# VHH binders against Decaprenyl-diphosphate synthase subunit 2 (dlp1): the designs that were tried, part 2

Target 1, 294 residues: Decaprenyl-diphosphate synthase subunit 2 (dlp1), of Schizosaccharomyces pombe (o13851)
Amino acid sequence: MSFPFASLLKRPSAISSLLSLKKPGSWSSILLKAVGVLSRDSRWHSDLLKMLTEEMDSLNGQINTWTDNNPLLDEITKPYRKSSTRFFHPLLVLLMSRASVNGDPPSQQLFQRYKQLARVTELIHAANIIHINIGEEQSNEQIKLATLVGDYLLGKASVDLAHLENNAITEIMASVIANLVEGHFGSRQNGSVGLSNERTILLQSAFMPAKACLCASILNNSSQYINDACFNYGKFLGLSLQLAHKPVSPDAQVLQKNNDILKTYVENAKSSLSVFPDIEAKQALMEIANSVSK
Below, E stands for the ipSAE of ESMFold2; O stands for the ipSAE of OpenDDE; V2 stands for 0.75 times the mean of E and O plus 0.25 times the DockQ between their complexes.

## First folded at step 1 (VHH)

Design b7 (framework vhh_7b18_3; at its last look DockQ between E and O 0.05; V2 from the best seeds 0.00; counts 0 for: pae E 20.7 > 2, unsure alone 63.7 < 65, placed apart)
Fold by OpenDDE, look of step 2:
Structure b7 (fold): chain B 294 residues (1-294), chain A 121 residues (1-121)
Amino acid sequence: as target 1 above (294 residues)
Amino acid sequence: QVQLVETGGGLVQPGGSLRLSCAASGLTFSSYAMGWARQVPGKGLEWVSYIYTGGSTEYQDSVKGRFTISRDNAKSTVYLQMNSLKPEDTAVYYCATEYDILTGEYHLDYWGQGTQVTVSS
């Protein structure tokens, strides 16, 4: 499932048109609706577009300059550009930021912090995708380039984190990077106390959205209760997504077990949202969770 | 404050069985992956088994087929059924959460005082 986020972000006014082209209830449709929710507040969607598009373009430009327009850059970035999760984490951050607001609308400064956090998540995600797609089949030049590009993106993420001026968020998001690395190594070690499948999923896929959502809540100075809810939503959503995309087992018992687990994860994600007021952002998050089990 | 209280340890003969229990408090139990770790004196802590929030279970290779982890969310309790115990299983067993839901840290932040399991003839 390709997330049409990139194209949608370029044409926010075309959301309705795009929705009409998508199957109702489809993952894409649900995500488009979610983006639409943010678009109704012009600051959210337009600023996201500006932030993500300009940042990525700038980064690409910079890298191209450094590499003398090395065509290998397209190759190493292709997995990210084609990723179904492109801009997904930023969407979660923004939705969660909106959903977890208590009281008055966020100040402009706070809004900027949401954008920064969103960008951080995407940069880390991009870096991770580039790094994990490095393989032995690649040339040394490709490996080097991919490593450096990923590192550069992480560096940029670090700068954005610093600008948030929040040590807690910095620590949490930094830990995501560590989790991703650990998850990557855990998947390779067949023989040692191998990371459980679920542990691996947590490290590779679930902690990112969990911690991203948590950080969104932290920006709002939410209570621990709300923080937990945000984290849990992201966590269970991440777990759900990975499980849903897992190859279907030919074993009926395994399949049933997996389905039961998936159902549990989705329900837990939804239940986590119970602490939020009934606003469109919450509904969007709810629909996202629901769509995973369909 | 998160509290984990382990019970059920003791002295058993090789081939014997024990059932460990860990009662958890101060946390939303259902939101935590729970596990058992063990430590032999002079050695590092090693994970033995995990049960995640979705109910999936994992085991160290050395205990596979012998140990069974389970949880009761209503009781906020995690269990470790240990069968066919071996002298090598002798250790202090700790109940622990795999990660903190507040920080998202993937480490052993919460564990109990442990319960001694001794397998000896």
Scores: ipSAE 0.019, ipTM 0.352, lowest interface PAE 6.2, mean pLDDT 82
Fold by ESMFold2-Fast, scan of step 1:
Structure b7 (fold): chain B 294 residues (1-294), chain A 121 residues (1-121)
Amino acid sequence: as target 1 above (294 residues)
Amino acid sequence: QVQLVETGGGLVQPGGSLRLSCAASGLTFSSYAMGWARQVPGKGLEWVSYIYTGGSTEYQDSVKGRFTISRDNAKSTVYLQMNSLKPEDTAVYYCATEYDILTGEYHLDYWGQGTQVTVSS
């Protein structure tokens, strides 16, 4: 049977649990507030969560059928199912879509595009988690299955991008896939001349949320000024999350420098939001950034 | 609005040196990676070098060991020191913003007129 993702996402504590393995305690409350801002009475929020849960359940069911319920599928999908970042990018897309709208409610067509973009970000994210968790100690069958499952999810993302019929968004989201792969190669230390450490961090952790936020703004036909603000919010949020989840340095000077850099990233993310009106979506994005610095 | 002003180009003999400067305004300069791209006659835009906010640098293979990128956040300026110049380095050089670097798309709306470098033999 399919994992009951729809049931888990209907309960606030269950949503928090999906996003919360080894994260700061304040993170759960902020994510629940973000979900609340999107409105439980809103068809927009309800339809998106339904689409994400039903799509993931459908994919798991289809793959299980294709492989005659091969138990290896549970193991290769486990890193994604246990990820604290699951549905994080869809939430950013939705919040940014509300924050960057100039006063008018979205049309039904625009609402459908938000759902498609949010699904694209989650499909790419899921594929990335599955691919980066391919380890040298896994069997050849596990490696092959993980590769094919990730490729299948990327194929589904490509179909959704085609249906958006926006060349800029297609190119940007395709570049996210390239960024994640380049970042993974950049993390190879032994036997390879890798990318700079700063480029590796940007590629692995910053550009995905940055480009997700940018694409939400592009769907709203926002000005380049607003597009840049959305990109920078996501970039600095991604950088701050990467730094916050880094192991604590035993060197007091390094710890102080990292804390100062983290505060700078959080402030840059918050400052990027100054272009938006002071609505609930902006406040939720502010609180998400604040929760990282703790 | 973002404005980039490139200077320092000119005519130089093979083996010579030039220092390019790009003064940026309308952005929080210290928060962005910056770089240089060039337009070679008959070719498209190609990246030359990047400098990240923490000072890490990257170079195209053809310029490694000859070019050095640096930045001055107080002056909102990025520099490209070009040594051992070759005829194939002849191009219009442009400041590249982080956005241009990251998307692989060249959004020339932010770029200035560039600065012409001509290496004569």
Scores: ipSAE 0.386, ipTM 0.694, lowest interface PAE 2.8, mean pLDDT 76
Fold by ESMFold2, look of step 2:
Structure b7 (fold): chain B 294 residues (1-294), chain A 121 residues (1-121)
Amino acid sequence: as target 1 above (294 residues)
Amino acid sequence: QVQLVETGGGLVQPGGSLRLSCAASGLTFSSYAMGWARQVPGKGLEWVSYIYTGGSTEYQDSVKGRFTISRDNAKSTVYLQMNSLKPEDTAVYYCATEYDILTGEYHLDYWGQGTQVTVSS
């Protein structure tokens, strides 16, 4: 994103204008469409995005401090700062936690727990991006610094997980870190062939949104039935996003098959939401899934 | 091993009814969205209907109002009730599942062996 995201989300006219500038199906257009179904008087999503922006800026300042303003930091953090996937999982956490609690605005206590989980998801995401962009061409100093910065972010995520005081959430979110690492090494072993391509896609693209959505419902003490629906939504959303952003095949039969599979993933994600009441949060989650299709 | 077995096909007159069944084994059935597709002579494969884990359904336009998809999780079976059948419904009908993330198995586009439906005067 190249704009002050939180400020612009409060202005419906700005949302429409930004959608006109964005490539259809891009992540930023998906976020803007999802926010567009939320009422202006409901400010909880704007508060989350403002908090995340401020906290990531604060963490960047802390990293500069303990590295004595090391000049390599800008290049090391650049993959995350330029990522189009910033705030994806935090938004899913917020929407899913609200959808699985029958629509009432969260108490300030509950909202703080949603924010903590959302921050964990973004910290893990940022650390992963920094770590997977370590290349053999970098100096030893760059490699060491990128490793330490990513580890610092994971340490902060671990503190946030401890503060949630929920062993199941801690185990699930920690397993996301393992999933991402396994997927990364699987894709490198024989190009894309060291693990099955389907398992690599699950590890790299589906499990993080699936487990983030699951943990949001666990925070609300939801039934297993609702937990399963939340997990399935995140899984199929992740699969659909991965498929939607593949290069378009020149083979018409392969193109048609991929489009049919994409439609199936999107419909599976939407179908998972049928367990929820018809409230703003469900509507936003539906719009996210709808926006993946071209 | 996961397997899908379609049954219930046959010959019917226009305006008649038929109920297809798809028995699934080797999977946690309630965790899967299920669908029906058909191989129409001279036209290839087309999707007919889906039923998702939450119970919502989708139908192609040409069968909407005539066909009803349903599932019985206790019997691990999905059904397609076909009413007001027309000659254009003549096809081999397949059921399919989608990926079960809990087992790590991928069977999106996994098809049964098919059952022939023929609508002829």
Scores: ipSAE 0.000, ipTM 0.107, lowest interface PAE 20.7, mean pLDDT 75
ESMFold2 (binder alone), look of step 2: mean pLDDT 78; pTM 0.789

Design b8 (framework vhh_7b18_3)
Fold by ESMFold2-Fast, scan of step 1:
Structure b8 (fold): chain B 294 residues (1-294), chain A 123 residues (1-123)
Amino acid sequence: as target 1 above (294 residues)
Amino acid sequence: QVQLVETGGGLVQPGGSLRLSCAASGFTFSHYAMGWARQVPGKGLEWVSYINSGGSTEYQDSVKGRFTISRDNAKSTVYLQMNSLKPEDTAVYYCAKFGEDYSPWYEQGMDVWGQGTQVTVSS
């Protein structure tokens, strides 16, 4: 069973059923509230979708030229298109950007930089999903295409990072790529790189949203105190979503312990937001965290 | 600003028990993973145990089943209960706050160390 983030936002009972928790608030309502806050500046999500679609269409055209119109792009991108975390990181970047500036609309130039960072996070995320879903069941041609598609997306992310002209953000986002790869290897069988289960979870699920939120704060030249708060919000939200997605333990004691840990992660995410003023963006971030808990 | 103060070390006979405590201040304790490392004579620093903000724990193989790490967020304190102590457990034990490395050569390392507390296991 797959849990695309967009599908989870439309089917909030999926999380509660896995953990025997009360039905969370309406995910569609939460998404609409978050989008409403952001859309006062522009149609960011439509612009991002258009940009990504245009890049994928361009890549498909190039690949078809190389392979005499081999139609494999749809199958290669399917794991990403069905992903539970599609557009999750862009949403966090844009909400965090608004929260850290008292909700005042940014300059046109600064808002373009927020959108560029949001695009970078989605390109890295898409590349990761495509790469980690390469399996032995696929033909050599499919494996080659999936590798090239992922590489292309990472190349586009690198160009966009260069255009942001912020060395700290470039280094942090590059480290996300390393985190995701290390986490993937750590999850295989008994851990091919010898990582602990806890470190593997941090690498796969927590550091991407953590570093996305951190980078949004860095774009605003925030203090280290604010940067740490943004990182911790993303980290604990990522940990809580990973635990909520985890298969339900048949052991009642283990299930109870997991529910207690989930509650702690959600409260820590919410507490991290205490540094921000009580504006719509902060309220949206609080509600996203609340929707993961009982 | 960040301060870690370890207590509870001492001399104990093989098979005995000790409880180490680490009082933390200067940061939001509940948001950070905490742990213990030891300086074993002749071997350098060795990680012993950690506990994350949610209460998940991990142990070095040589202490698993004998040591238990726990935390009290209300008191900003982390504990290490050491049972069935062996002569090879003799070391200076350090409390540590685990930080996040934001660099491209990402490593989760111990961010802040205390002054340490001596544990000696002998006849």
Scores: ipSAE 0.010, ipTM 0.325, lowest interface PAE 9.8, mean pLDDT 74

Design o1 (framework vhh_ozoralizumab_d1)
Fold by ESMFold2-Fast, scan of step 1:
Structure o1 (fold): chain B 294 residues (1-294), chain A 124 residues (1-124)
Amino acid sequence: as target 1 above (294 residues)
Amino acid sequence: EVQLVESGGGLVQPGGSLRLSCAASGFTFSDYWMYWVRQAPGKGLEWVSEISSSGSTIKYPDSVKGRFTISRDNAKNTLYLQMNSLRPEDTAVYYCAREGYDYWEDDSYGFDYRGQGTLVTVSS
């Protein structure tokens, strides 16, 4: 077994560490570069990550007042707050939106729609983490609170989807919610014979980043080929991250096979970006993919 | 424009063999999982086989396992289905299908594009 790799899997920041461009153990340098790329237009004044953080904190504050400041709220939100994947999907949405823009900088209205889509992805992700971490160790009060908090976040996501006024994006993001639930119950319980562990991995890890990237290109009215490229980048990135976080096999042949497959997924994600010009957003997406295999 | 064109179907006696081909164009074939699905007269779509983008992961339902073999040639943008020991119940229109974006919740096989199909009839 590889001890250094096994150590990464024990840390809540394992995925964030893999995504870091500059500072080990933190993906803040990737986020800073992404924000820098996205804020080159003077209309993009806001710290996008600060806006998302403040929005999530505001929602938590509202729930706190409704629950009479119940201390259990901190416990049920802990899996999400400690998640290494926090803000990952918003980052992909914003970078892909920038990469798939044809020539002109986005209008103020289009940029607002990018932010709304990014928020939708984070709300769905937060709800999923909270719901999936409901377990037998929790009291009836904790289970009820976690269920309602997750439902509230999904309700907020639905309002944001309605405001985007795009039926395709609404259907795709709704399907992500279904995919995450289906993946949680496993391959045999999905009603699909023969897709086994691969289908479960696609549902749990690949379709969310794939569909987030797809929706970003749909907001730009991109061609089907550009949409396909965006979907494939997110899909292969998701598959590569899942494989990279798989426990290290004691079997040298299995370990080598998994490493070869990981390299193939990373190269497929990078090749999907070939349709885009070599701008900073594309470079950031390439660096994210490269960080998974190295 | 995404296009999938199946060929190789026909009339064959029980116990016989057929090789189906699917020519893909209008997309990067090597980036997609591919499926063979079939539809018997008066019945719904049935999944027959799947193959990953690289060809390393392959799966079949028990009804065809050991008799059918899926393969792909990414350099030629072509998907194949070798069918051996054919039975009357294998009679169906066979479709080549590309993995989908799940725009529709009822797409239980996860594909978004399907070819026109090729008819396979197994009878004496």
Scores: ipSAE 0.000, ipTM 0.177, lowest interface PAE 14.9, mean pLDDT 75

Design o2 (framework vhh_ozoralizumab_d1; at its last look DockQ between E and O 0.50; V2 from the best seeds 0.00; counts 0 for: pae O 12.0 > 2)
Fold by OpenDDE, look of step 2:
Structure o2 (fold): chain B 294 residues (1-294), chain A 126 residues (1-126)
Amino acid sequence: as target 1 above (294 residues)
Amino acid sequence: EVQLVESGGGLVQPGGSLRLSCAASGFTFSSYAMYWVRQAPGKGLEWVSEISGSGGSTKYPDSVKGRFTISRDNAKNTLYLQMNSLRPEDTAVYYCAKGSPEDLWEYLNTGQMDVRGQGTLVTVSS
């Protein structure tokens, strides 16, 4: 499953042209459609995505300046740049922000907060990808550079969180960082199959999108009922994605079991959306969930 | 078994008032936040009100703020929704729903949605 390239997000107005190049119903097509949904009703959302991509590029430029255009920077950032999940979490934040609005349209200030939250999620994601791809096969220089770059991105995320002036969101998103680290260690443990594996999957793949969606809802001052729905959508979506990317078992029984579990996760994600009105943002989220099972 | 039974729905004119009730059983009522949610024809669910277990905290969306009031009687295991200044757009099936006694961190341990009743129909029409 390939996500649209970041470059596509730089020109939201060209989405229609790009959609024509993608197979209908493909993962890429679904994501592009989702981006389109954000762009149709508000130039603001389109601008937000563009701004996010530009900001990430700016950060990369700054780091390049600090490192004197060290070619190793391209190597250590390659896993992130090529990641299928690049800008995925920001997309979820924006869609969920729209879906979970109750009442009056959001103010300009609130839109800025959406943007900040979206940026925070992507910075954390980028840092995580860079850090988890550090290996013993790399030179000491590469290891040092990767560590520092990841830390820098987390620092930037922390500044953005501070600017949100929301302690709940700060705590939640900080916990995501901890979850990802814990999940990383869990994957190295030859531990017992079962609860340990489930926990690891939650930590590595599910809590990030879950908490991202939750924070989007919190920005809207939604009820706990709505917050729970947002969290659950993200959680089950994350679980679905993880399972869908697992290697196919040669055992037919295992395969069937996995398919059944996947179906359950997808259905739970979709069911979580039942609390929202039938708006385009909801439909986009629904399609994202559906696309994982195909 | 958790049971929630809504009542009090009916036909009212615009500007009218209605009071809904929800009888709860099968759980420690005072330990849970409770909600009213509604579903209009052809639309998804919309939360209408929230009240903490103790009744000390309430929350409303802007769409109903100032018009609706949620309350509860923990001794009677009953949830209430006072609806004033009703509008045609308030037409929906109204459900009471059970929340979690825990804070936001409870979400980390739960995959379950709130339990709700069968609902009661409110129709606002001239």
Scores: ipSAE 0.000, ipTM 0.231, lowest interface PAE 12.0, mean pLDDT 82
Fold by ESMFold2-Fast, scan of step 1:
Structure o2 (fold): chain B 294 residues (1-294), chain A 126 residues (1-126)
Amino acid sequence: as target 1 above (294 residues)
Amino acid sequence: EVQLVESGGGLVQPGGSLRLSCAASGFTFSSYAMYWVRQAPGKGLEWVSEISGSGGSTKYPDSVKGRFTISRDNAKNTLYLQMNSLRPEDTAVYYCAKGSPEDLWEYLNTGQMDVRGQGTLVTVSS
């Protein structure tokens, strides 16, 4: 099941309805639970929705003008627009930014930098979904449009990274783009049925959330100890979500092995949070991890 | 198997000094950053010092800067924390923690789980 995550936050009744569906292991159900915690601080979720929705709408308008209102634009952006993973990385950035400062409220300038980083992660994610969904079944016009739209989003992310004026964050986020491409090709070479290529899984599913969480911590000028904890939370959360969405094996021994690995990843993610105070942001991150194993 | 064993904790009066030690095994000690972290009763973990794998770089929070000194002996696989001018608020269980690998590529593209020892209790009271 997919739905427009941002649109749900405009209607409180929609959130209540979705929470009643009880879809364990769903990206959508996990994200909605985290949003429930953040909605207690109307500044955070309102600013996130406003920033991301306005920015995406602005970019769509620019691309529409730029492409002379090409009717294929909606077609090539559909995989991203219906994705249940929309705003996942922005959510982690905002929760991690709050957790890593011992609950102290950010200055207005620091909060703007958090939103810039969150936007960067969403732009990279959107570009990746558009690019990896290019297939042989599409027309030459669709392939060209999808390629250029994805490139444009990456260009926009690069400008936003430059404005953050942090060389470490720029280098780390640029490395995510390389990780995602390498991981895509690794999955084709592997031809595996299971976890036989751990590197491919790390590249495709773990390093994006890991590096997003790391960058939020770096933006707070945290110690390397806290940076490591943030990276490991995102890494193990990404690994756990990938494994939880894997088709159920008919082999009972393989199923048991996968369930044991999943429990280990969830525990490792939760353990990484022990460095943070017991505030709402930490509790939300704990609930996200706990929800994966259900 | 990674193992970290802390020692040197005890009861000390305000203004006193203590030296903590951590014996490390099961990994290439000099290739990893190391940390000291503490947990006061009923509170969360607080980072108190970090040191690079070579020992050439150290960092401290303002709460302990100038009072605490982290050091390491890579030949003996041992981490140290020299604590001076101790205050009642320094009362906590102190943990030795294994950090990330020093190689940036390995750090960014493999990551490692944080590993802590069982801790050593430091009580600062008269």
Scores: ipSAE 0.324, ipTM 0.710, lowest interface PAE 3.5, mean pLDDT 79
Fold by ESMFold2, look of step 2:
Parts: C-alpha cells; sequence; structure tokens
Structure o2 (fold): chain B 294 residues (1-294), chain A 126 residues (1-126)
C-alpha cells in the first residue's frame, strides 16, 4: 500500500544520501532527477519539506496541549505519520507550478502562495487518512479524538484557503473534501446507494491530485487550455497509482486487463504534458508517470 | 468519436494574411470552449487563442493580440482563426483543440482528454 517516492521526500537528509549513490534507472534515479529540478532553481523542496514538517509538529503539539497529552493521540495520528503518500501532492503542486509558467521561477510572493496551496493539500490528505481509519471496534474516546483531530485539520485547511484570497481555488479544494467523503461512504455502503468501481476510484484517488494540479495552474493565471491539461495529468496519475497499488490478481485475464488499463492511464497522463515546452519540470512529471507502471 | 480537422495552412510572406479552419464532429460543438495552439519547430505548444462555446468571449496572448481573430460558426461546427500581419515567428503547426465542458461542476468531476487535430502548417517566409 505504500508509495516509496513520497516517503523519501519526507527526509531531506535521506535525499542527499541517495544523490551520492548515483544508480541510474531506478526509483532513486527518478527521485534524484525530480529533486534536482526543484533544487537547481531554488531550495523549493527543502523549504517545503521543512515548512510542512514544522507545521505538522506544531499542530501535533497544540493538540497534545488541548488534550492534556492524551496517550491515544499517537495511535490516532499514526496512519498519517506512516503514510507513503505524505507530501506527494505538495510535490505535484511545486512541479506543476514550475511547468505551467514554462519553467520560469516564480516571484517570492507567488512562491509563498504555492507553499500555502501545498500545505492545504497536505492538511486535507492528513484529515482524510485520520477520518477513514476510524473503525467500529474503537472505543468512544478513540472515535471522538480521531473525529476532532481530523476536523481541526480541515478547519486549518479552510483558514489557509481563505488566506490565498482566491474563490475559485477555495471552491475547487472544498470539492476535494466532498469527493473524498462521497468516495468513502460509497465504498462502505454496498447496495442501492453504491457507486461504480470507476466512480469510487475517481473520488478516492484521482480528484485530489487532479485538483491540486489544477489549482497550481490557476495561481499562475494560466489559460483554460493549460488548466485542463494540468487537471488531466493529475487525474490520470491518480488513477494509475490506484491501479498499480491493487493486489496482484492470480487470474491471468484480470491481471492482463489491469496492466493494459494502467498503461493507458500512464500514457494519458504523459500526453497531457504535451502543452508544456520540453523543460526539466516536464521531464520530471513524465518520469513520475513512467515510474508508476515499472 | 471526436474528430477535429484543421485546414487552410500554407506559405505566406511576412505581413500577409491566412485563415485557418477546423471542422469538428462527434460532440456538441456549441457546449465547449475551443482553442488554437501552435508548435514552432523544436518548441513546445504555445496557446494562441480561446473562444467560449457561444462565441461571445475571446482571449489572446500578447504575442498575437490585435493580429489574430478567433471565431466560430456553431451551425456549421467550424472554428476559425484569422491571422493578419504575419511574422516569421508565427511559423508553426497550428492545432485546434476541444476544451472541457463549461459547466463548472461537470468540469470538476470529468475533466477532459487532450483532443486536438493533426494540425496545419503555416510558414511565414520571404
Amino acid sequence: as target 1 above (294 residues)
Amino acid sequence: EVQLVESGGGLVQPGGSLRLSCAASGFTFSSYAMYWVRQAPGKGLEWVSEISGSGGSTKYPDSVKGRFTISRDNAKNTLYLQMNSLRPEDTAVYYCAKGSPEDLWEYLNTGQMDVRGQGTLVTVSS
């Protein structure tokens, strides 16, 4: 269930160690290229990772204070802290922000807005993971704590969205929260209210990266043509990641069908990038998509 | 099947004019914004115009503003690009492209595939 790329980005010093290994043609090589693009133009990834780490530590400290260091807090936050998808959407925001301005570095003011958007995506992701891991077998205290912690993170995300002062982005990111909720209930409600497998995958796995990428291009004041491409890249990347993380089927026909669909999603993600010039940010996004199917 | 077929490209001298056409089929043409994009040799795609589904709203980058005019005929499912005062830097393959649905909710819950034609070559040289 883990996505190793996202876990590696949580540890800047580990990234530095991997750079020294210089082993081409692997996940490490793909990550090194992506990090190199971001690092070469600025210290965007290290600044972002530092900011996000400090923010989450600060929020955790505040929650510990409010709950008088409730011992259940560690268990409630563990699904997020151990998630392989931590910081993945912030990376997409940074890469897309570079690609949709044709690779030109943003002003310091615009870069701060990208970091704010990246933080919003991670807060929503953290809240969702905490909420969806609530089970009927837990005590009432555990359920209440997990609900309140997730709600706090969503409230923080809402404040951060307001500070961006962009109604379109607020509307789009709020719709992500709705998508995740609908997808969760649909997957748990078998019967007449149930969703198709395709719709459930879109809601749970594709719209978050799609809308994160879309909002990055909106911050750049990109044309609707560019916005559409950014949305579709994120959508097909999310679809491909969901399919790649499915259990391997012993049925050869199902395995072949899933591999064919995965290849199609990856190619669609890559074709969406044709709107960008051939620059390193585009190449990094291409490599990320290629790595899903390998 | 969605199809877009560009035509009207050719060789023209600097300062000249050219009119491109794009025939659309396989979708409700009037419900979608349409784009023209271009790709100069060895370069990435550059957006050059956008028109709303009704035809009432148009947008251009500074590089072509005042020289290019996008229009559409929804009765004939045809998109146009009138290019005047052409310059050598306008040399490119020009593509028409289908936009996403204009309804925001439908857009946010479907997106769109990258759908464009095969392109038509415009060469501006002496």
Scores: ipSAE 0.012, ipTM 0.395, lowest interface PAE 9.0, mean pLDDT 78
ESMFold2 (binder alone), look of step 2: mean pLDDT 79; pTM 0.800

Design o3 (framework vhh_ozoralizumab_d1)
Fold by ESMFold2-Fast, scan of step 1:
Structure o3 (fold): chain B 294 residues (1-294), chain A 124 residues (1-124)
Amino acid sequence: as target 1 above (294 residues)
Amino acid sequence: EVQLVESGGGLVQPGGSLRLSCAASGFTFDDYAMYWVRQAPGKGLEWVSEISWNSGSIKYPDSVKGRFTISRDNAKNTLYLQMNSLRPEDTAVYYCARVSEYDFWTGEYPMDVRGQGTLVTVSS
């Protein structure tokens, strides 16, 4: 039997020690290297990710208190807690922020905005996972609870966007929420809303990482040329991850076609990074893209 | 489906030895690091040992260091735990576990698959 477990290793471990456990080039190895890049600069180190995880734990505790420790809460949050994509969008935001900086170190205020943007992306992502996993196999009580929990997280994201004080980013992140809802209806109704399969995939899987990367670039007051590159990296990375996650087709020709498309998406993501200097953050983003097709 | 099946547990006297085995199936065994964990009666889960995908990194807590040896045979998809100089406090259900992907929430590698366990009783 298998079910998700919390880690039992509570020992302080260096990233190098953690890296030695996994096969080189594995997804976890690539992610840990990316975390290491953020840790090299005390002003940009992985304390930001730790603060985000602690803030999310605090929110989960508040929800548990409000629901009087409702036993159904574990079941409705399980898809998010099991997800290997937790904090992936925050990681992309922080890496892209590092990659698009030209010369000046960021102010304390800019660091606060990076953290706020990263938190917004994780709140929207968590709400989406909780909402899309609502199904007819769940009780009416579970459906209601999941809906309200997701709505609460979106409310928190809205407050954080207001405090970010950037109208363009607010509009873009609000559009992500709309994209995810529209895409969910397209996929769940099997095209009954008139959406193509390609449009549905873009809405559900590509626009979230695309717009997260775009917003990181906007925070740095980057040119439109750089903004477009960041959007395209996230877009093609999202398309790559969606295709890589699809069940393997029993049709050999469909499988070959999908593998060819996957390689094309990965190469497009990598080529989008050509506008950035060859620094550690760019290298980490390149390695993340490369790992998807392997 | 992904499965881990432990064997080799039993009743043994203090000072004795047992070798536990874990048969893995349904995944590429040599891509994953593995754990042995145990749960004594009335207590929580305790980490016993870890081994990297290629056996290049192996770790133990002080409670079993020098007495227990973890090993793996990637050709046979099998994980082992050699337990020597067993003590009454080693009495527990022993589980084989697979190391999952990095979890940003915990800052660690969680377990994502665990076997059914094998009981080890150390008593006279």
Scores: ipSAE 0.241, ipTM 0.694, lowest interface PAE 3.3, mean pLDDT 82

